VH-VL binders against q9nrl2r1430to1533. Designs and how they scored, part 140

Target 1, 104 residues: q9nrl2r1430to1533
Amino acid sequence: GGVHELSAFEQLVVELVRHDDSWPFLKLVSKIQVPDYYDIIKKPIALNIIREKVNKCEYKLASEFIDDIELMFSNCFEYNPRNTSEAKAGTRLQAFFHIQAQKL
Key: E = the ipSAE of ESMFold2; O = the ipSAE of OpenDDE; V2 = 0.75 times the mean of E and O plus 0.25 times the DockQ between their complexes.

## First folded at step 11 (VH-VL)

Design F42 (framework fv_nezutatug)
Fold by ESMFold2-Fast, scan of step 11:
Structure F42 (fold): chain C 104 residues (1-104), chain A 123 residues (1-123), chain B 107 residues (1-107)
Amino acid sequence: as target 1 above (104 residues)
Amino acid sequence: QVQLQESGPGLVKPSQTLSLTCTVSGYSISSGYYWHWIRQHPGKGLEWIGSIHKSGDTDYNPSLKSLVTISADTSKNQFSLKLSSVTAADTAVYYCARTDYYWGSHRYGMDVWGQGTTVTVSS
Amino acid sequence: DIQMTQSPSSVSASVGDRVTITCKASQSISSYVAWYQQKPGKAPEPLIYDASSLESGVPSRFSGSGSGTDFTLTISSLQPEDFATYYCQQFYSTPYTFGQGTKLEIK
């Protein structure tokens, strides 16, 4: 990918971080608070990690960036039952992401 | 600074719809994370009725089935509760409350409550 | 539904005493617990959010602890204004549920 794609990725990550429903996704899940998380989720990821990858120019294609964001949501819905506060936040943030990602 | 005030009829007849409004002052309801309705039956503990997220998404206590509707009117800075087909079991003090979001924290808890409004269901 | 069970249901204490109230969730709820104080005829007042964070204006003698299923509210040195009913609440999943309450009475 190009400079245009990196600028777009950075803008989108900033919009996600600023969203009120980003709180479950800002950093990796704590093993101390959620001991079984890493037994269930094998590819953990969070917005801080994705933002670091954008800043280090590690995404060569828009699809790679989208895949990491979708992995983050997939992990959320795999671990958290539907009626949890985290799953509800994830559902709204994912819908917001899909609207914003149409610009990529 | 931020204040919540419940308003509505103090007396409702069985089978009718109870309508309550929570007026928010000193704060915009579009800035809050969740807005809640809670009730307390005479001499009993607290029961969560439902909530509305700032996006308009609602969650309701399944024990109330399809009887409850919560809505928000951002132009009036209010949110409301409608409880249909009331019975004597719906006699309670009704409270509205806020859950706020501070950046980087989920801050789960209801940090501001209204004073409560007493609703009696009787013929 | 997640059931919140408080212990004890009632406690009698004297001014200056240390009081501990426990709340147990029927399943793991991380730290998504709040505590409230309610005096007769009044609305609940928030004390603690996110299990251990003190609400603004709440005296430092109040503290919360716990994670997972077991949560505790502690009052380190009871004052006359602390005699009230205390409730815990979970925010992990809907329906949000409260404990049955603990009544703190004068000994």
Scores: ipSAE 0.520, ipTM 0.862, lowest interface PAE 1.9, mean pLDDT 90

Design F43 (framework fv_nezutatug)
Fold by ESMFold2-Fast, scan of step 11:
Structure F43 (fold): chain C 104 residues (1-104), chain A 123 residues (1-123), chain B 107 residues (1-107)
Amino acid sequence: as target 1 above (104 residues)
Amino acid sequence: QVQLQESGPGLVKPSQTLSLTCTVSGYSISSGYYWHWIRQHPGKGLEWIGSIHRSGDTDYNPSLKSLVTISADTSKNQFSLKLSSVTAADTAVYYCARTDYYWDSHRYGMDVWGQGTTVTVSS
Amino acid sequence: DIQMTQSPSSVSASVGDRVTITCKASQSISSYVAWYQQKPGKAPEPLIYDASSLESGVPSRFSGSGSGTDFTLTISSLQPEDFATYYCQQFYSTPYTFGQGTKLEIK
């Protein structure tokens, strides 16, 4: 816990948001556009929610922050088949995250 | 104003490798999201060949299997298609196209196309 | 692979008519559909992206709608320059597939 870790979380979330493959993850999936999503995915999450949690200092450990990001990717791969645009974006963004998370 | 232009040989012999280049002007290929190759057989519809993402990741039509390679050269602002072991069935008009990038949204479509280049595979 | 089937394969219409072209996906593809217009000897020109969003410079008489498996392209008042073949394309998963095309002929 602490200020040092919060700064790192904030910087990483900003990098994720600005990444060209962040588009599936910026906001929660729309029930209107994807009606069956919430029947399949029981713990929905998105970058805007994670960013708000960082800003409110709700992550006490790096593992908690990493778990939320990994949940976001896990949801993507559970809902979306591998050859979809969402799954391809998620694969690239997750690889980018894993490289950056080594610095945490 | 962004423009795409295909270039390459108009005639290729069976069993040779077809090499086509798409030159992009008025826009950096590093700024695009995906760059595509599409072909159209005489009197037929459109067939997607493959795409390259701005990261260099490629996706190919499984019907073309190991025969296709797409690559990008950012220093020349070009991306290219290589199709190996061609046959008469590869005779077509070949197009390159762009899917543009917006950081907060993905736009599903190809918004700019080249004029097309005709390739005939014959002895 | 996802199959995209267009209906009709060809249609003849008069200037001023409302024309509707349908595209059916073999499985649900959300709204990840684009529409293109192709005139003889020319490259396809984009009309619609994301099923319903009009490309810049495209006349407002063109509109797209649909989600899931059923998509439509509508021309509200057909003009002589609209004589062309129209294609839908899905961007949900690779390989990205096109419909077989709909040829629009002015009577």
Scores: ipSAE 0.403, ipTM 0.828, lowest interface PAE 2.8, mean pLDDT 90

Design F44 (framework fv_nezutatug)
Fold by ESMFold2-Fast, scan of step 11:
Structure F44 (fold): chain C 104 residues (1-104), chain A 123 residues (1-123), chain B 107 residues (1-107)
Amino acid sequence: as target 1 above (104 residues)
Amino acid sequence: QVQLQESGPGLVKPSQTLSLTCTVSGYSISSGYYWHWIRQHPGKGLEWIGSIHRSGDTDYNPSLKSLVTISADTSKNQFSLKLSSVTAADTAVYYCARTDYYWASHRYGMDVWGQGTTVTVSS
Amino acid sequence: DIQMTQSPSSVSASVGDRVTITCKASQSISSYVAWYQQKPGKAPEPLIYDASSLESGVPSRFSGSGSGTDFTLTISSLQPEDFATYYCQQFYSTPYTFGQGTKLEIK
């Protein structure tokens, strides 16, 4: 694998990372700060992991990339009630993602 | 230096709409994360009224949701509060405040506040 | 709604004292707590964000701690300018609720 400098996936991940609502999604949820998270969420994922997979050329179909991003949002909404700061950030970032993903 | 300044009429009659504006200087309203309205009844504590996110999404205190509208005007660098059907219970000092934007962090807190504007609801 | 309960409601202290104010959330709220200081006739001033982080320009004698449901604000050596009312606030979920306030008075 290698870095795809002009990859559409890389461009989209960079846009997500730069978004003001990316903060809940940049890295995996801390087990120390949120001890019950990994008891509830069985397939944890975050933008840093997705970006690493893009850089290693692990996504062979756009649908695989989209599935990982959607898993990230699904985890957020499963763990966090809708009126939480995390869920609000997730709702806005997911809407932004859906608009940008139309380019894929 | 970032400054917030509330403005609006100090006296409002019962059943009318209270309209307040927060003018932001030294900082672009589009650069903040959230902008808030808070009030304080005479001799009492602080009550959150609502907030507007930089995207324009709003959140309101459920006790006030049907009566409150918060909006932003980026061209004037202002955001505003409208509280409809006011009563004497809406007499308070009204504050505007900012939650700063910091990439990769949530920075939960209101780091800059206006000086407050006193509103009296009386006939 | 998440209720924030402060204790004590008021405290009398002398310059140089160590003062601790507590804030209890009715539900677990992670570390999403801020603390404010308010002097009579003035707007609240931010002290602490995210439970334990000092706001810029706040004296080091102020510190915050806690996570989950129990939070504390500590003033390690009280100064004359510290006599004020202190409020905690949660940012975990809307509505963002404040504690009822703790009035710190001269003994």
Scores: ipSAE 0.492, ipTM 0.847, lowest interface PAE 2.1, mean pLDDT 90

Design F45 (framework fv_nezutatug)
Fold by ESMFold2-Fast, scan of step 11:
Structure F45 (fold): chain C 104 residues (1-104), chain A 123 residues (1-123), chain B 107 residues (1-107)
Amino acid sequence: as target 1 above (104 residues)
Amino acid sequence: QVQLQESGPGLVKPSQTLSLTCTVSGYSISSGYYWHWIRQHPGKGLEWIGSIHRSGDTDYNPSLKSLVTISADTSKNQFSLKLSSVTAADTAVYYCARTDYYWSSHRYGMDVWGQGTTVTVSS
Amino acid sequence: DIQMTQSPSSVSASVGDRVTITCKASQSISSYVAWYQQKPGKAPEPLIYDASSLESGVPSRFSGSGSGTDFTLTISSLQPEDFATYYCQQFYSTPYTFGQGTKLEIK
């Protein structure tokens, strides 16, 4: 898409990064700290990877950007039981994302 | 200097509702990540009662969920605990505490605690 | 619920000693552990967050380590003011649970 779409993606990623519930999503899950994560999650992603893809103009459609963000949340909820700190943070951040994504 | 101060009745009768307030000074409750209530029965260890996130979302200990309500009043810089249908088993020191928020980070821990308020449930 | 078990339940030590307290979670909790010190009649004081990060103002003789299920609090050179009860707590999932406490007493 357009330059404005890329600016909107960058702005949204920055807003997500600055949110108080972004901490589970800033970087890929450590294989050392969480050894079984990559046995369960086959398409790992994080905000730093999504931001890099935005900077490299890899998203042609807003739907592709939204799909990567939703994949990130889906991975969180697949791995983490609902009563975990990660799942609670993910639930709030996803709700925030859905509100912000209305601008796209 | 951030300070938390618990307040409420020192004596509550069985079957009544215990109401406690935590007053925060030197810091806005809107800037905190989580605000917690913890209690300690005489001579025993610590028990987490529940928490409220800065958004207003609450989490409660399942053993107390039907009896406990935590709420926040940002205009008064306070958050509160209501525990209904109390019994002698609810006799404890009650603490409020904060989990701080940091740039691109979080802190898993309670970094500021109130001094505690003693509650006795007796007829 | 995640059960946090501390070992030992009590320990007697002398000033200058290296003291180690262990906390074991009933399941993996990453590094979401905090440690607290409580003196008689006082509120718990935070020592460690995220398993190994020292709280502001806490003396450098305190350190935390561990990940997964096994966590350790170490006091490298015990001081008179360190005689207290120590608690670990997990923040991985609700309900947030504490260990039963370790009482550190003068020998």
Scores: ipSAE 0.438, ipTM 0.839, lowest interface PAE 2.5, mean pLDDT 90

Design F46 (framework fv_nezutatug)
Fold by ESMFold2-Fast, scan of step 11:
Order: sequence, then structure tokens, then C-alpha cells
Structure F46 (fold): chain C 104 residues (1-104), chain A 123 residues (1-123), chain B 107 residues (1-107)
Amino acid sequence: as target 1 above (104 residues)
Amino acid sequence: QVQLQESGPGLVKPSQTLSLTCTVSGYSISSGYYWHWIRQHPGKGLEWIGSIHRSGDTDYNPSLKSLVTISADTSKNQFSLKLSSVTAADTAVYYCARTDYYWGDHRYGMDVWGQGTTVTVSS
Amino acid sequence: DIQMTQSPSSVSASVGDRVTITCKASQSISSYVAWYQQKPGKAPEPLIYDASSLESGVPSRFSGSGSGTDFTLTISSLQPEDFATYYCQQFYSTPYTFGQGTKLEIK
């Protein structure tokens, strides 16, 4: 069998996806469920989009990958007040990301 | 199969610290997403006291003025509530409860509850 | 704090009736609502999570709907065991507040 070898970026995205606080970030925010989201957030992004960009070799530098992940968290904190379930999940996942990103 | 059981003193004197423990069986507390304490005053509705995430991060009801501490002991599969400086207003049935986690399906709700333990605060 | 207001506070109904209980949040909370049933002397039992998802083992006559500020719990054909107090709860932000409860009683 054909085994897909994971890049450093793919390994990190897999770790983020498997984290229990990834749920707000797995897919783009629904316009139906959150109608004002796209009026506030101009550069939406999610883990599924980042993973797709990794698989298409769109990140040439670690900084480009890190910027997209940080954009994802920045969007979360811009839209969601600190005491929300999304913001709490985002805070923990971002801390986890910063530890893992030290390997890059 | 998963069960939660509250335990602690049924009677506490005013100004003392109330200590309650929730024992979890049939499930590891490190596998749950959040573990909660809820209380119900006699003849009244439900009040959320606070929660502990599987990481150990805690959230408390601000109305309890930092009188609450929730902690977990994963080796004993227990989590606990301490409520300091109690008054008669803290007389209630105290419940522990779980919020479960499934990858991609985070249940907004408490799916398993203990049976409750009655606490009376009186001199 | 987000206030959860239930209506009605009490309702009298007969077996076989369709019963609707509503819960209104003081601000938009997406779908982060759960519903519980509590019988006298017992712990609350979960019915609905994420506004509309049925908890395991809960009869299909129970359903939940709504998003934003307005949420509804419906019992399509009331059974004798359904006479209880019902509570909604929001999980959008801390503190995770409950509604005041709706008592469903025999007519």
C-alpha cells in the first residue's frame, strides 16, 4: 500500500484537528447559523481549508502556515467575547498550537 | 453505565466551608469534556455553580464572589466543590453533571447527572 | 448574564395533547441550548442538546427547535410520565444560565 507521508504542517494540523477544543475551527462558520459573522470577519478560514492548502503544497514557508493558523484564532477572538464557549476553546487550542509550533 | 455520585456533609454551619465530592464510575473523568456543579434551592429552579474542563481549567458563576473552588483528582476519578463562608442561602440540593465530547459533535448540554445530595446550612 | 425566560410558567394539559414550551434568551446564543425534565424528588434528566438533537433513550415525541433567541420544546402526544418541570439552559457563555422552569401538570 500507498502510505501518505505526513509533512510537518500536516502533522500539526492533524494534532489540532484531534484536540478536544478544535470543534469551533473544523469548518467555516455557517452563514445561516451566524448571519452577521461575514459582515464582521473579512478573511474567514478554518482547519479544513488550511489542511487542504497543506495538501496542495500552497505553504512554502512555515511563516505562511503559522499566519493562517493565527488568522483563524484572531477571527475567533474578534467575533466571540471572552466568556463564550468558542473563545474558551480558542484560547486553549491556541496555547496548544504555540507549544507544537516550536517544532517548526 | 456511567454514573455520578455526590457525597459530603448534609449539615454545615454558617461561615464554614462546604466540601462535596463527585465520584465517577464506568468512565474516566479525563475523557469527559466538562464536569459541572449545579444546585437547586428548596422549591426553586436550577443554578449553575461552575465547571472544570478535562485540562483542569475552571469556570465559576461570578455571583458566587470567588467563594467557589472546583478541582479534579484523576487518580481517584473524582472532582470536588468547595464553597467557603456558607450562609443559609446556600441550603440546596447539589448535583454534579457531565458534558460529553465526541470528535466533531460537541454536545451543548449535560448528559449525565448525579442523584443529588441535600445540604442544609443552619446553626 | 444571559437571561433565559420560559413561557408559560405552568401549563395544564391532558394525555394525548400537543404541548409546546418556549424559552427566550436575552441575547443571541446560536443553538447552544439544552432542555431537561425534572420529576419531584429526582435529578434533572437530559432531553435535548444543541437546541434540536435528541438525547439517547429519549422518546421521539420530544423535539426541540430554534436558534438565536427563541427556542421551543414540543411534546407531540403527551403521556402520563411526561408530567414534570421542564428547564432550558444556555451554553453560549458563562455563567451557563437556566430558565425558571415550566411546570406541566394534569388538567
Scores: ipSAE 0.505, ipTM 0.854, lowest interface PAE 2.1, mean pLDDT 90

Design F47 (framework fv_nezutatug; at its last look DockQ between E and O 0.83; V2 from the best seeds 0.65)
Fold by ESMFold2-Fast, scan of step 11:
Structure F47 (fold): chain C 104 residues (1-104), chain A 123 residues (1-123), chain B 107 residues (1-107)
Amino acid sequence: as target 1 above (104 residues)
Amino acid sequence: QVQLQESGPGLVKPSQTLSLTCTVSGYSISSGYYWHWIRQHPGKGLEWIGSIHRSGDTDYNPSLKSLVTISADTSKNQFSLKLSSVTAADTAVYYCARTDYYWGEHRYGMDVWGQGTTVTVSS
Amino acid sequence: DIQMTQSPSSVSASVGDRVTITCKASQSISSYVAWYQQKPGKAPEPLIYDASSLESGVPSRFSGSGSGTDFTLTISSLQPEDFATYYCQQFYSTPYTFGQGTKLEIK
């Protein structure tokens, strides 16, 4: 995307990273700590990877950026049952993302 | 030094609503991650009642059958518990507690507790 | 609901003893366990968070370990002030359930 789009994506990723519910999403799930994660989740992603893709100008459309963020949340809800600490954090962060993404 | 202090009635009649308040000193409730209510029946162990997240989202123990409401008042630096339709089984010591905020991690534990307030449900 | 079962329910020990208390979860809960100490008439005091991390101000003779379903609290050399009831609690999912408690008594 353009300069404006890159600035907007970076600003949104920074807001997500700084959110109090970002902790499950900051980096990829550890295969050593959670061995079955990668047997269940086939397209793993995290905020550090998304931020790197923004910085390398790999998102050509806002929809591609939004799809990667939504994939991150989808993975969270697929792996983690609804009453878990991760799922609760994901639900709040996703709601925050949906409000902010309206500006894109 | 952060301190939590429970307050409320020591005696409540059956069928009434129990209202308890936790006053937080030396720390803003907006800076915490979760604030909790826990109770302990005479001679028994600990039971988690519910929690309120810094956003205002609440989680309740399903065993209380939607009789519980937890709310926060940031202007007074307090959070509160309402337990409706109480019975003698609700006689307990009630505690409030904090799970603190740490960026990038969720510390699984309650690091500060109030001293507890005794509630007796009796006619 | 996740059930937390502590073993033993009570233990008698002497000052200087190594004491271990076990907590078993009815399903896998990662490392999302905290441990508390409670003395008669007092509020619980935090000891351990995240299964193995020591709370600020807690003596180094206390340690926690475990992941999945099996968790242990160890006191390496029991002191007179350590006689109390100990509780584990899981934070994996709501409701955040406690174990039934382990009472540590003077032999």
Scores: ipSAE 0.689, ipTM 0.899, lowest interface PAE 1.3, mean pLDDT 92
Fold by OpenDDE, look of step 12:
Structure F47 (fold): chain C 104 residues (1-104), chain A 123 residues (1-123), chain B 107 residues (1-107)
Amino acid sequence: as target 1 above (104 residues)
Amino acid sequence: QVQLQESGPGLVKPSQTLSLTCTVSGYSISSGYYWHWIRQHPGKGLEWIGSIHRSGDTDYNPSLKSLVTISADTSKNQFSLKLSSVTAADTAVYYCARTDYYWGEHRYGMDVWGQGTTVTVSS
Amino acid sequence: DIQMTQSPSSVSASVGDRVTITCKASQSISSYVAWYQQKPGKAPEPLIYDASSLESGVPSRFSGSGSGTDFTLTISSLQPEDFATYYCQQFYSTPYTFGQGTKLEIK
């Protein structure tokens, strides 16, 4: 019932998810597919988790939201070499995020 | 139906610049994920030259002796390849290809190829 | 650079045979592997993407499997039109690299 405007965080998450470089970040890395991932990355996070937190209004400050997004990218760059598809996608998506985050 | 077509001079002199264009039809290059150039020297396997992402970011094969430049022209729905200072080693069939993006699936592979264009480097 | 070691370099088979081609990556590349078929004088045609996904229009007798370092292309029952050269390719990192190719010839 009714059309509701998305919050700034919700809208940004939607835009990130819809970005073509979001595929490495849509959900948590599979331990089956990447057995050593969680030995390296201690604070795993993904867009679906961030979206859930937004939906639950767990972010009270924009800085908290931004920190989680930056953590997501940090994890990607920590695990993936620069020339990997994931890292390249992450670089582009992060650049996009930084532009969009200025609107927050 | 998505189609790619390579075009450009089939003969290039040594030390000159090889210039090719890939014309895409039935699909906007702005919608593609990666656009690739691949070549195949006579009787040899396939060699990735470089790619351009829809954002304009480019990647090139570091092993190439010639300077590589890949660019895109969305107004013409084309992307191009330039190889400077060519030698006989650059004689090959040159292909352009696409990697598309599907939501939830990156589908890494080159799902559409041009028919290829032969470029001969000779004095 | 990631090397894709493809084997065998050539194979002779008969119509109806089961054919298996292997690519081994020099490091783990998850499932970022594609397979192509190339006939003489023609461009490569896509067969498999993401290691195991069949490209549209490709006969079901073709299949891909593997993850990490070992990948396989299988033709369950070889048809006359399948005699060609096959290539694997990795998309894990640049430069993207191909296997050396496998020429599938008629016995």
Scores: ipSAE 0.645, ipTM 0.887, lowest interface PAE 0.8, mean pLDDT 94
Fold by ESMFold2, look of step 12:
Formats: sequence, C-alpha cells, structure tokens
Structure F47 (fold): chain C 104 residues (1-104), chain A 123 residues (1-123), chain B 107 residues (1-107)
Amino acid sequence: as target 1 above (104 residues)
Amino acid sequence: QVQLQESGPGLVKPSQTLSLTCTVSGYSISSGYYWHWIRQHPGKGLEWIGSIHRSGDTDYNPSLKSLVTISADTSKNQFSLKLSSVTAADTAVYYCARTDYYWGEHRYGMDVWGQGTTVTVSS
Amino acid sequence: DIQMTQSPSSVSASVGDRVTITCKASQSISSYVAWYQQKPGKAPEPLIYDASSLESGVPSRFSGSGSGTDFTLTISSLQPEDFATYYCQQFYSTPYTFGQGTKLEIK
C-alpha cells in the first residue's frame, strides 16, 4: 500500500539493532550459557523485546521507551565489569544511543 | 584472501622504542572489528599485547599499559605498535591479527594472523 | 587476569588416534574461547571460535566443546598434518589470555 510511517521509537530501535555493537543486546541473555545472570539481574530486557513493545504500541511516552533502553545498558554494566567484551560493546552502543536519542 | 604482514627492525637496543607496522592487503582495515598485536617469547606461549577497535578505541595488556601504543592509519591500510623502553624481556616474535566483523555476533577470536617478525633486544 | 590452563602440556599419539586437549579458565567465561593450531616456525591458525564453532575450512575431525570454565578440543582421527602446538584463548575480558600450549607429536 502506500508510504508507511514508522514511529520515532521504531527508527531508533532499528539504528541500535544495525550498530556493530548490538550483538550482546539482540536477545535476552541465555540462562544456560550464563547461569547466574538472573540471580543478579531482576529486570532483564533486550532489543527484540523493546522492538516488539514498539510494534504493539505499548509505550505511551518517550520516557518509557528511553527507560527500557537505559535499563538494558544498566543491566549490562551491573553484570559485566568494564574490561569485558559485553561492557565494551555496551559502552559504545550507549554512546551511539545518546546521540540518536537527541533526535527525539 | 586477506593477508597481514608485520614489518620493522629485527634488532633493537635496550631502552629504545620498538616500532612495528602491520600492512593489510586484500581487505580494508576500516572494515574489521578489532586489530591486535600478540607476541611469543622464545620457547614460550603467546601473550596478547593490545588491540584497536574499528572506532579507534584501544585496549592494552595492563603489564605493558604505560609502555605500549597501538594506532591505525586507514590511508595506508596499516596499524602499528610502539613499545617504549624495551629490555631483553621484550625479545619475541611479534604477530598482528584481525577479528573480523559479523553483524549480530562477535566471532570471539583472531581469524587472520600475520607471519610474524622476530625482534631481538640486545646491546 | 583470567588464567587459561591447558592439559596436557605434551602428548604423543599415532595417526588415527583420538586426542583430547583441555583448557580450564580461572573463572567462568561463558563460551568466549577460541582454539588455534601453530606449526613450528609458523603463525597460529584459527580452528574454533565461540568454544565449539569450526572456522571455515577446518576439517570436521576437529571439534570444540565447553562453557563456563572447562573447554575441550578434540581431534577424532589424528592425521600426519595435525602435528602442532595447540592454544586456547579467552575473549571474555582483557587481557585476552592464552593457554600455555599443548604440543602434539605424531609417532
């Protein structure tokens, strides 16, 4: 049909997913691979879940969407020391997010 | 068919700065994910020296932190290692290596290595 | 720093034998392990990434397994060209440490 308007939230999520350092955040951390993760992280979240919430129009305010993205990064830094591959990716992706979020 | 080749002096005097260059052919250095320097002491195992991310961020082995600098020159398709104030303990074969980029995954490893260059630190 | 301890340090085996090399991390590192083969006078060559995934062109007789702290490289039917030293390396956190190596000699 015609031109489909994407929400600002969807566009931002797409940019995050396409980023080089999205790999730790695409899906929830595997409990099998990382058995103690869910003992430490009580509000797990990932880009696939955030994108689905955007698709279902579950965010009423930009602040709710931003809060989920920041929770994703906060979880990463709480679980992972700064010298880990995950934390390094998180640091770079969060910096990118802050630049993109200024467009909201 | 990417190739990495180390180059630099084979003999360096104590207290000098060791300077090595890795020349990349068949692949643009800006397309990689990480670029690494590794060394192997005579008759011993491998030691990671440091890496440079495609963004320009660097990570160094803490045992060498104040002595090492890794940089990249996209115009020459090269990246380099400088190790200051060398001693006999820095005698080793030096390798450069790549971690390639794959969307959605980090390939957790060094998939292409140079042939290595021998550096001897001696008076 | 994460120590990677390989066992055994050396092994002699015959063509056709099954060889198992282990690598133990001093802390849990998920699956962030790679394995390399190094022949005398040559650079290391990649075999395995992410603990169990074969690099392209690596013969299917090589396999990797493990998660957490214990990792294994297996050669199911040793061939003459498999004479080499084998190293594991962790990529969980910097410094990206290697095991001390396992020298495989073919008798």
Scores: ipSAE 0.547, ipTM 0.863, lowest interface PAE 1.9, mean pLDDT 90
ESMFold2 (binder alone), look of step 12: mean pLDDT 90; pTM 0.937

